# Designs tried in a protein design chat: miniprotein binders against a7ua95r516to809. Part 176

Target 1, 294 residues: a7ua95r516to809
Amino acid sequence: ASLSLLSISDLVPDLQFIFFWMSNAIEILYFIQQKSPAYMQTIELMDDKAGSKESLLSATISANEEAMTILEEVIMYTFQQCVYYITKTLYVVLPGLLDCNPFGTEPSSEQCRRAAGVCVCAVCVMPEAVRRVVSVFQTTSDLLQQYQVHSEIQSQMFAYLFFFTNVSLFNQLIDKGPARGWFQRSRVLQIQASVKILLDWAKGAGHNHLAQKFFAKFCSTVTILASPPQQLSQMSWKALCAEHPSLKPVQLHRILTQYQLMAELGPLPIWQPSSEDEAYIYRTVDLLESFENH
Key: E = the ipSAE of ESMFold2; O = the ipSAE of OpenDDE; V2 = 0.75 times the mean of E and O plus 0.25 times the DockQ between their complexes.

## First folded at step 14 (miniprotein)

Design af4 (at its last look DockQ between E and O 0.84; V2 from the best seeds 0.82)
Fold by OpenDDE base, look of step 14:
Structure af4 (fold): chain B 294 residues (1-294), chain A 83 residues (1-83)
Amino acid sequence: as target 1 above (294 residues)
Amino acid sequence: DPKEEVEELLREAERLLEEARKALEEGDFERAILKALQAIIQIARALLEALKHGTDPEVWEKLLEILKKAVEILKRAEEELKK
């Protein structure tokens, strides 16, 4: 009950606090890393002239290393906390993406908070379910920029969030898709359109490469399911494996099996797994993606 | 108590910061750097504990204040060593 009400906006104050300290810790770490070689070399050169301050140099080296280590711990902890809060919000809104009809005229009733009037920005014209997902990413981006978080950390953050999103969407589609009718062509086309909006946002936000990389599995699944039966039935198992290398054999096999059932196709010998893959198509443990791999 | 730990670390950080400031004033820039780094260590430890367990608003403000001072001393000492 309480989790369903948690919006990214409700987490902004907590996230702001964490990002503030993360950014400060990164800045200090970077300063120490950049300056440490210079002052250590200077101390070393002074020791050679003035007699052995070996104890001071050693203590300074030790203190420098310890300072960097503990700052890295602060950065790591704050990063993990940000990811934790953001992914909780994603967990709530992502299922809506699969049920979304982007072709429906649902008036986006929510006025863009950035405009005093009816905003016609790309986010405001999005279907509500897509907008909610994009809002999480946009808020994250805005916060990262507001606190001038180092670009590498920004990239790592988005990499993880896209990874999490892909795993979540993929697993839901594979597990619940048949029962919810998400494998029906009309529904697949809706999902494809919704995902395209998300990918277009990611491209506009400068995260195109990361989005393409981390959404590959979900996009491949949707692409296969969106394919016309006449086209897909002409593709061999080997060709599909080659075109969709992000899919494990067991995953591809499941997708094709469910596609076959949905499209009322008889058994297709052309989709028969290779002798090499035959052992792997029964590895049900590999069917769903794990969150632990990142 | 995590709160007591944060306060203890903060007190130690302030002590080290004062030593760093004195060293800087005396022209012992090497010692100033050491003591500033030591202060940063204690501040970062306090910060980490505070992030994990929470602390009072006044403690957060104090952490930020002394962190800024420690970094400032470190910057000044580093600049003076280059001269």
Scores: ipSAE 0.816, ipTM 0.954, lowest interface PAE 0.5, mean pLDDT 90
Fold by ESMFold2-Fast, scan of step 14:
Structure af4 (fold): chain B 294 residues (1-294), chain A 83 residues (1-83)
Amino acid sequence: as target 1 above (294 residues)
Amino acid sequence: DPKEEVEELLREAERLLEEARKALEEGDFERAILKALQAIIQIARALLEALKHGTDPEVWEKLLEILKKAVEILKRAEEELKK
């Protein structure tokens, strides 16, 4: 009667059903959109020997428009249902990404050390938590391919999934990060490595542009937090705002405050907001991101 | 009652589908297109209602069968008009 939320694999049969109907509605809508100009012209140009041409043309235009409207409604509903179930499972697995350690010692193979171009002492391993997130994206990609869903719809779905992931990770880091120790530099470097695994998956799947666009806020956050104190102290507030345009002033201020606390730089702000930004910083209602766009 | 509404939409779709089939057989391709589109509207409404509120497995199979027939008539009528 209810869907399991523990694993994306448990949802596959229900998602297959929804993707099946979405795909059928898309195919029919596409046929109508492509062929309707031609058959409308044929009806318009036919001899009106029976005196019914105008009535038939009018009725066909009306029916054509109504068919497209209701098919679009079916597509929208099925798309939203897929997104709902996929994001619900994604929300459950995403916090683990902030708590995992992708850096570890592999078996002491000479082969593994030679293959690791960037690190001789440790190899980046895909933790179970990261694998679960990747599994949700991969299963979604597999289902879109299985039902031959048009590339535009595929792009829309991954745009939303990346948007949702970015908002979820950002909100959890900002809200729970101080209590969980996630702002400590060593933890931030682990988070950065985990995010790179997600971005690499997206690149391999053909969604690099969408990933770069929709992960911008979380990537900016992690980049700032991973920066050495000497590098950040060379940048003014204005320069940081310009380099990280995806961050609101209140968000940037919170991130820098956490950075100062974790780096034990003391209470003196190296970065000073403008008077206008200062007023906005005290509007803490804008700190967390919304899952709803206006 | 959502189940009753799905059944009513399905009956109307079958009526329109039979009119579309008759128009196609009589060579009235313009009318076949109109009736096929009208059938698709009723089927899509039934589908949306069934997706939102659920329905019996037997009804899902019938929705698919009627939809396939309506789309087939629409495609055949379009091809004949193109000649």
Scores: ipSAE 0.799, ipTM 0.958, lowest interface PAE 0.4, mean pLDDT 83
Fold by ESMFold2, look of step 14:
Structure af4 (fold): chain B 294 residues (1-294), chain A 83 residues (1-83)
Amino acid sequence: as target 1 above (294 residues)
Amino acid sequence: DPKEEVEELLREAERLLEEARKALEEGDFERAILKALQAIIQIARALLEALKHGTDPEVWEKLLEILKKAVEILKRAEEELKK
C-alpha cells in the first residue's frame, strides 16, 4: 500500500559507492598490468647477491599474479552488483514500453510546428514509459563517466544492459502478448516507434553497435510483426530465417502464427518450415530466452 | 565472522604497508614494490569481503586510507626503479 516503485534515482548513492570501488580496482589492475614487465625485468637483471634476487623475483611474480587475481575478483563482483541494481530497475520499467503510445493523444504536427517551427516528427515529446527506460541508461552512462570507468568496462556494462533489455522485452512480448493484445497491428506499430526512440538514444550515446547487436532478436520480432501482409506473405520460411538469423525456429514459428491470427491470413505454404527446421519448431524449452546467455 | 576476517586482513595489510614504507625510505625499491603488492592483495581481499558482507563505516574509511598509501608506494617505487 505504501511501497513505492524502485527507481534508478533512489539507487544512485549505492551505485556511486560501488562504482567508486570498481573504478579504483580497475585503475590499480591497469597500472600493474602496464608496469609489471618493466619492474619484473629490472628485478630479473639484478646481481644475484646472497641469493636475494631469486627469492625476490619468485615472491614478486607470485604477488603480482595474486594481486591481479584478487583485483579481478573485486571488479567482477562490483560489476555484477552494479548490473544487479540497474537491471532490477530496468525490469520494473521495461514492460511499460509495450503498453505505451509514443504517438500521444494530441496532433504531433501542431506541437512540433510551434516548438520548432517546421518540425517533421511523429513523436514530439518522449513518452513517460520510454523516458523511464532512457533515464536508467542515461544515469548509468553519467555514473560511468563521473568515475572515469575504463571504456572497455563501460562497453561491457552496456552490452549486458542491452542484452537484458532485449531478453526482458522479447520474453514479455512472447509470453504475455496474446493476453495483452500486443500483437494487434496498431500496438506493434506503437511498440516499433517506442523502440526506435530507445535505439536513437543508444546511437546518440555512442552505443549504436552494441544496441544493434544485442537488440537483434526483439527488433527482428517487431520488424516481422510490423510488416504489411502483402510484403510478408511473399517471403518464404527460408528467406525469413536468412533475414532474421537471431530468431530460433520455434520463435519464428510462434511469431508467424501470431501474425496470421492478427492479419486474418489463412495457412501459407511458403511459410512451411524447411525439413531441417521442422524438428525444432515445437521446442518450447527454446521459446523464451534466458538472462544467462550473455 | 566476516567482520573479524576484514579486520584481520586490515591488520596484515597495515603491517605490509609499514614494511613497504620502510623499504621505500631505505631506497630498496624492488622490495618496496613487493611489499606494496602484498599490502594491495590483503586490502583487496578485505575489500571483497566487506563488499560481500558489509562492515562498519569506520572500516570503509580505513580500507580507503590503506589502499591509497599502498598504491602511492607502489607508484613511487616503480618510478624510482626506472631511474
Scores: ipSAE 0.804, ipTM 0.958, lowest interface PAE 0.5, mean pLDDT 85
ESMFold2 (binder alone), look of step 14: mean pLDDT 84; pTM 0.812

Design af5 (at its last look DockQ between E and O 0.90; V2 from the best seeds 0.80)
Fold by ESMFold2, look of step 14:
Structure af5 (fold): chain B 294 residues (1-294), chain A 83 residues (1-83)
Amino acid sequence: as target 1 above (294 residues)
Amino acid sequence: DPKEEVEELLREAERLLEEARKALEEGDFERAILKALQAIIQIARAFLEALKHGTDPEVWEKLLEILKKAVEILKRAEEELKK
């Protein structure tokens, strides 16, 4: 089926609406959690002149619990809707990172080219494919800050977005890389440069720890593929596993196989899997990552 | 009909909001808290139903307005009880 192109700019009004309600639900939930012990105690100590204190107390206990439950559901549902819309946009733009050439890129728009002397922004001077991905992350960050979404929820949002990005890039590289020529050394170096721009954005945005955690598998893959043959051929299977613990044996084996093909190397004895790992290098069900792990 | 369900939840929230407002005006801050919480519950339910099935644009504005008023009453009643 034909996929339509999605732009984060087209989604901003819907995302503004959803973030607004999410932020309100969070604030109300927080208020109830913080204040209910006190006002419940006041009701419990209330003078029972009207003879209805026990029913008021019982009803208020029930209402507190119901309100907190439904507000948590609102928060979860709105979070899931934001993730759904944002990841649809990411899904469309992420493959371009594997095809782009960051070394030969002109400014991304005529506005940036015409204003280069008076307005130079990091987004305008980066490769277009990288700019499209950064724009999604930056727009998301701007919206979360605009609506004062709690920092813990902002972190959870970016943890999921980085997880999604890692899975998407890794799966496409492993699955489609041979046919697309993405394992050629010049291409790998271009991919490595493009990913570095994303990692620099994440660090500058205050998400360095999340990016290091959730990009680890893809970054390890690119690091191995970018290694010079003279250096990589001196690293044993055990050393590679220790250096890149995020890679499963089947994944590392596939990466090294593709490396050998593109570097025109024959089988290397030091890349023979350990006896413990030998059983796992053919588990093709473990080769690609699941988007359901979060 | 999902649209009718949202509108029923909205009408119930409006009724609860009026009860909360009267309780606040009468100085019955404990009951104002209860009724404001109940209004918030119905608005949250209406919001979720509207997100799942859609509703008219003017209903979204009414949901927000009632939510703001219910939250205001909740906060004012809580503040009065602290005295």
Scores: ipSAE 0.776, ipTM 0.950, lowest interface PAE 0.5, mean pLDDT 85
Fold by ESMFold2-Fast, scan of step 14:
Formats: structure tokens, C-alpha cells, sequence
Structure af5 (fold): chain B 294 residues (1-294), chain A 83 residues (1-83)
């Protein structure tokens, strides 16, 4: 059966079928790698009563090598296809995460009043936009578990998905954030809460180390933007670089510039880049992240 | 023609699968392993061509069925050879 968010065109099977092929190819490759030394030795040492042993052995060696090569190609292409469709779906749903409000319902809502006279509107709920992103990750995890894909491949897939999510969110925030109001204090706090839901999901799924590694840039960005003016004003450029090593000088400078534009928070000190970093602030090609995993 | 290529690879895989099954039935476990490996190669090639260029919907299920049967013969032949 077709999976709506992860479905492929009519001419290609649904993503579930591709996961199944990837799992089978991995299992077959592993079987061949583990068993081939033993069965080839048995063939080599067999009593050649018919005079065909050498031909059979030669053909088996050739077939064994070719089978391993083609199975590796199947694994690579199925992995790439899964990643392609999952990231295509993520790209569509991720911008919604930057606009959603996870801080609950309006105070006048019926559900809020039904909380025995205590307003529960401050309790974070999973917004639909965040639920859509979590659903993509959860469906991926479910498919990997259902088809018993080896944990190493599972880790590689989530490493790439987290890398993609980080790059997508960071680029969207930096490039379009000023025009969309995403740098406003209230919006930044909403973004931070939404990202925490994704990170909590990753921790629960056993991928905390991957999430910490691959979300570092976006998390650093949101942490800086969410910092109180009193706290941020006490930090030097050098201290900020040390706390946020994932950010390039041009990226950090852009983030701090956007922070300073929040006039309602009062006057902020101007963060001066070090002489060593000054040349890198104007490197436009380094502002946005690449989707290529170098 | 990608569709024709997939169909040709499928026919070759089916032929090799039948040779593997026959070898297994005859107790020729060494030959069963060879023929099963050759069937797996052809069906994997057919799958890759179908992924790259598309194919008829009914072909996807047939590819999987042939793969499962070839793998079963490979595993049974290896287990018998180990005895």
C-alpha cells in the first residue's frame, strides 16, 4: 500500500517497496559475504568425478563478485531514492515549522476554560506543522524497523535527514527570515520550542548524537536570537565564536545584525569582528549552507 | 528501449531460477548456488533499470517474487552443502 507523504510516481513503486528492496539487498549481500568463503572452498575441494569442477568454481567466483557488486549498487540507488523522496517531502513541510505556534491555544478557547478554571494555554502542544515533520521522521523510522534495515544504514539515513533539515531551516531563516518576521522575539521563541520537539523526538528514537551533531548550526542560530539583550551584550565576538563554532564569521555577523534590528529591545552594543575574521564577513558565497555533504 | 530491457532481464532471471531449482532438486548444491547467484544478478539488474527508467506496475511484484525465490534456493543450497 501507498504511503501518502512518501508516495512515488505511477511508474515507480511506493517508497515502502523501495525500503523492502534495500533491506533485502543488504541481507543478501551480508549472506554472500559471510558464506562465500566456505562454499567456494567446498567447491574447490570437491571430488571432481565428472571433470567439471574447475569450470564450476571459475563461474561461481565470477558470479559471486558480480552479485556483490550489483547488490551494492542496488543498496546505493535505493538509499538515494529513499533520501530523495523523504527530503522532497521535508522541503515542503519544513517552512511551516518557522511559522507555527507550539505554545497552546488562545486564553478564551473552550478547552482552556474546561481545565477546571486553570488556563492551560501555556502548555506546549504539537502544532500541525511540527506534527507533519515528526510524521516524516517517524514513518521513516517505522519503515526501517518494519523491513529490518541494519542499524548502520538507519544511522546514515537519519544523519542525512538531519543534515538536510538543518540546512533547509538555516537557509530559510537567514535568507527569508527578515521579510517573514521570523527574527521577532516571539517568533524566535516559537521556533525554538518547535525545534525542541524535533530534538526530543530524535532523542526518543535513539538518534540524540546525530541530532546534536547535524542540528548544531540551526540550534546555535536560534540560541543566539533567543538570548536576552542583557546576556548577549556581555559576550564578546570571540566568546560568541567559541560558543558557536558551527557558525562561519559571515553567518554569525548576519545573525547579530538581525538581532540588533530589534529596536524594541533597546540599544545593543555593536559586536566587532576580530581582525582575523573581518575579511570573511563579506564572503556572500559562505552565507547560505550547501545541500552537498562535503 | 528500457521496458524491453527489463522484460529481457526478467526472462533471463526466470530461466536461471528454474535451473537453480532443478539443481537443488537433483542434490547438485554447488550448481544450485551458482544458478541462484546468476538469477539474483539478473533480477537486481532488472530492478535497477526499472528504477531508472520506469516499468509497468505489474512488473514490480514479479521482480520481488523472483528475488525471494532465488534467495531461498541460495540459502537452502548453502545449508545443504554445509551438512
Amino acid sequence: as target 1 above (294 residues)
Amino acid sequence: DPKEEVEELLREAERLLEEARKALEEGDFERAILKALQAIIQIARAFLEALKHGTDPEVWEKLLEILKKAVEILKRAEEELKK
Scores: ipSAE 0.731, ipTM 0.942, lowest interface PAE 0.5, mean pLDDT 81
Fold by OpenDDE base, look of step 14:
Structure af5 (fold): chain B 294 residues (1-294), chain A 83 residues (1-83)
Amino acid sequence: as target 1 above (294 residues)
Amino acid sequence: DPKEEVEELLREAERLLEEARKALEEGDFERAILKALQAIIQIARAFLEALKHGTDPEVWEKLLEILKKAVEILKRAEEELKK
């Protein structure tokens, strides 16, 4: 109940503090790593003054090591917390993406209307369900940039968020798709258009490679389902496996089986799994993607 | 109490920060570095405990303030050791 009301905007104050700490911890860690050899050497070269140089050196080494360790813990923990909060918001908004009709005349966001009248920005012309998803990613991007978080950490963050999004969308499509009519051609085309908007955003945000990599499975599924029956019925199992290597045999088999049912196609011998894949198509444990594999 | 632990760590961090500042003022840059590092450790610990158990915004602001001061001392001391 309470999770359904949580927007990314509600989390911004907490995320700001976490990102600030993450950024500062990275900067301090980097400083310590770069400067530690120099100040250790300086301590080593000091004349034995009345205080044991050895004790100061030992204490400084210990403090330096402990500081690096605890800063790494701060970075790791702040990263995990950011991911946790952001993925919670994604979890709430992602189902809307599958039900979205991007061809409908949905009014521009109330937020842009209040600020500047009719905003014609790419985000304002997006369907509401797509805009909500993009807003999570955009807010994340803006915060990462605002606090000048190291580029590698930014890449890791988006990699995980895209991974999570792909797993969530894929699993929902496979599990609930037949019952919700998402395998119907008209609905698939809506999903395809919605995903394209998201991918176009990711491209514009500089995350094209990551988006292509981590959305591959969901995109492959949507591509197959969007294919006209006349075209898809001409493709062999082997050809489909080769064209969609991100799909496991069990996943491809499920997609094709549901496609066949929805398109009212008779049995298609050309889609029969190879003898090599026949054992794998029954591995139902591999049907849905795991969130733990990242 | 996690709150009491954060407050204790914060007090220790402030003590260490003051020692670092004094060392810097005295020209004992090596000691200033040591004490600044020790302060950073305590601040980071306080932060982690606060983050795990929930924090008052006032505690966050204070931790950030003392962190900035500790880092400034660390940077200044390091720069002076190069001269």
Scores: ipSAE 0.759, ipTM 0.934, lowest interface PAE 0.5, mean pLDDT 90
ESMFold2 (binder alone), look of step 14: mean pLDDT 83; pTM 0.800

Design af6 (at its last look DockQ between E and O 0.88; V2 from the best seeds 0.82)
Fold by ESMFold2, look of step 14:
Structure af6 (fold): chain B 294 residues (1-294), chain A 83 residues (1-83)
Amino acid sequence: as target 1 above (294 residues)
Amino acid sequence: DPKEEVEELLREAERLLEEARKALEEGDFERAILKALQALIQIARAMLEALKHGTDPEVWEKLLEILKKAVEILKRAEEELKK
């Protein structure tokens, strides 16, 4: 059916509304959580006023628990709605990262591209495909700050957005890479450069820890694919698993198979799976990642 | 009807806040806290229903007004209990 072309800028008014109420619910929840022990303890220590103290305390405990429960539901619902709309726009723009040429997207940047090989300097203009993804992240960051959303919730939001980005990029690379020629070394180096620009944004925005954690699978994949054959052929299956723990055996096997094909290498004994992994390299149900948060 | 449910929840919240306000004025700070919390339950339910199904801008304005009153009463009662 029809693919949504909804940009993040089109969603800002709706996101502003949702963040406003999310922030209010969060602040009220935290107030109740912080003050509840104090006023409950005070009520418990009261003199027995006409024998009603225990009924009042019991009712207050129940009301406090129910209020927190419903506020948590409001926060969860608004969080899910924000994530839904934001990831809908991410899903549209993320494929462009796999197909863009960050070295040739901006002709006026030829000097920077030639001198650096990988454009990381501030002189280079961000490729359009990368800029579209960064725009989604930056708009999200600006909205979270505008509504003073609690820092823990901001971290959870970006943890999920980075998780979603990782899953989307990894799945497309694995699924469509052979047909699209994305496993060719020149393409892998272009993909690596594009992702490094995105990771640099995440570090500058204060999300380096989250990006390192949640991009691990895709970054490991690209790192392996970008490795020179002389270096990679010296690494055993066990060493690769240890260096890239985010990759499941079936995923590592597929990546190495594509690497062998593009580097024109025959099977290597050193890449034979360990006996414990051998049963898992053919589990195609485990090849692609789920978009559910693990 | 979700719109009618939001308005009913807010009417109940207002009733509970009147009781909370009276308790606060009478120095019954413990009952003021209870009634303010009970109002917050209704307000949070109204918020959730309104977020899921939508409502009129005037109802959102009323919801915010009632929420501020509930939080104010809760804070004042908690502060008085610390004394």
Scores: ipSAE 0.780, ipTM 0.953, lowest interface PAE 0.5, mean pLDDT 85
Fold by ESMFold2-Fast, scan of step 14:
Structure af6 (fold): chain B 294 residues (1-294), chain A 83 residues (1-83)
Amino acid sequence: as target 1 above (294 residues)
Amino acid sequence: DPKEEVEELLREAERLLEEARKALEEGDFERAILKALQALIQIARAMLEALKHGTDPEVWEKLLEILKKAVEILKRAEEELKK
């Protein structure tokens, strides 16, 4: 990964510029939307002294509609550019979240400096990999607040960032997890703790509802993998499907298969899919999630 | 050339803003609104092209100045129509 791709700070000047113009376009669009009914009505009620009223009204309606359309295009373009830069940075830092140990006590250089006056061995610090991910979200939140971007646009941006993060983490875990040992219980517990830090940040930032909605698939996966063998073995396929509706049958089957392979506990019960789900599991290839919104 | 296109859009916006200012001074508030909206269309197009392809800092400064003038004329014309 290049140095600039590892640091959200390197992108701040470019992002500030884009957020500035997005904010201007939003403000102007809002002004036009608020005022256009009043001046359209005034023109429509105007005395037609020269016989040009209809032409003026028609031209004004057309110009108003075109102005709003192009401003919406500016807003969409700037929104997509912000999302592009932010998600490109996220994609580089997200895999680190699956490999870090939040139960470790090894401090970062920043934490070492702060902890100089206290016992270092007793200090619990956020893993560097988790800090990098949180920094991307925090910088985004700070920029949205700095440029006073409307709350609806803020919510749409975090919805997409959480959607992207969920898909990226889920696909990485499912695709690379077996080879990387990420399905081992000790690693799953570390992943669960790291994800909790990220979700706690989202809650503190006022995005709890969005985080719960868009992280559902990855959270379900981690929850199943972190379940004690005795507890999980007592649940039927139907019960697991009911508790984890975000998981497709093929995804649930893969997760449970990996769980059984990693559990050195003796014979585990077979989770029996329904005949319909079994046919779907063995006939389809829809294991990984698409980054395209469906 | 994207840079030339941005500059051409801004020149057209300035022409339309001068027509809007003249209409505002003459008490033709309805025409001032039309001309200000037409100027805003050109300004928004210039903004989009400049965002996509880049432009010089001096051109960005001019775009912001022209944008502020367009909004101010639109506000003044709307306020006068309320009277």
Scores: ipSAE 0.773, ipTM 0.947, lowest interface PAE 0.5, mean pLDDT 82
Fold by OpenDDE base, look of step 14:
Structure af6 (fold): chain B 294 residues (1-294), chain A 83 residues (1-83)
Amino acid sequence: as target 1 above (294 residues)
Amino acid sequence: DPKEEVEELLREAERLLEEARKALEEGDFERAILKALQALIQIARAMLEALKHGTDPEVWEKLLEILKKAVEILKRAEEELKK
């Protein structure tokens, strides 16, 4: 009950606090890293006053290393906390993306918080379910920029969030898709359109490469399911494997099996797994993606 | 108590910063750097504990203040060593 009400906006104060301290820790770490060679060199060039130089150098090296280590722990902890809060919000809104009809005229009732009037920005014209997902990413981006978080950390954050999103969407589609009718062509086309909006946002936000990389599995699944039966039935197992290398054999096999059932196609010998893949198509443990791989 | 631990770390950091400041005033820039780094260790520990367990707003303000002081000492000491 309480989790369903949690919006990214409700987490902004907590996230702001964490990002503030993360940014400060990064800045200080970077400062120390840049200045440490100069400190050491200066101590090394000092006149040897009765063995005091060596002890001072050793102590300074040790203090510098320890300071960097603890700052890295602060950065890691704050990063993990941000990811934890953001992914909780994503977990709530992502299922809506699969049920979204982007072709429906649902008026986006929510006024863009950035405009005093009816905003016609790309986000405001999005279907509500897509907008909610994009809002999480946009808020994250805005916060990262507001606190001037180092670009590498920003990239790592988005990499993980896209990874999490892909795993979540993929697993839901594979597990619940048949029962919810998400494998129906009309529904697949809706999902494809919704995902395209998300990918277009990611491209506009400068995360195109990361989005393409981390959404590959979900996009491949949607692409296969969106394919016309006449086209897909002409593609061999080997060709599909080659075109969709992000899919494990067991995953591809499941997708094709469910597609076959949905499209009322008889058994297609052309989709028969190769002898090499035949052992792997039964590895049900590999069917769903794990969150632990990142 | 995590709160008491944070406060203790901050007190130690302040002590170390005072040593760093004195060293800087004496022209012992190398010692100033060492003491400022030692202070940063305590500050970073305090930050981590405070992030994990929470602390009072006043303690967060103090953390930021002493953090700035530590960085300022490091910058000044480094600038003087380049002369």
Scores: ipSAE 0.821, ipTM 0.954, lowest interface PAE 0.5, mean pLDDT 91
ESMFold2 (binder alone), look of step 14: mean pLDDT 83; pTM 0.800
ESMFold2, look of step 16: ipSAE 0.770; ipTM 0.949
ESMFold2 (binder alone), look of step 16: mean pLDDT 83; pTM 0.799
OpenDDE base, look of step 16: ipSAE 0.819; ipTM 0.954

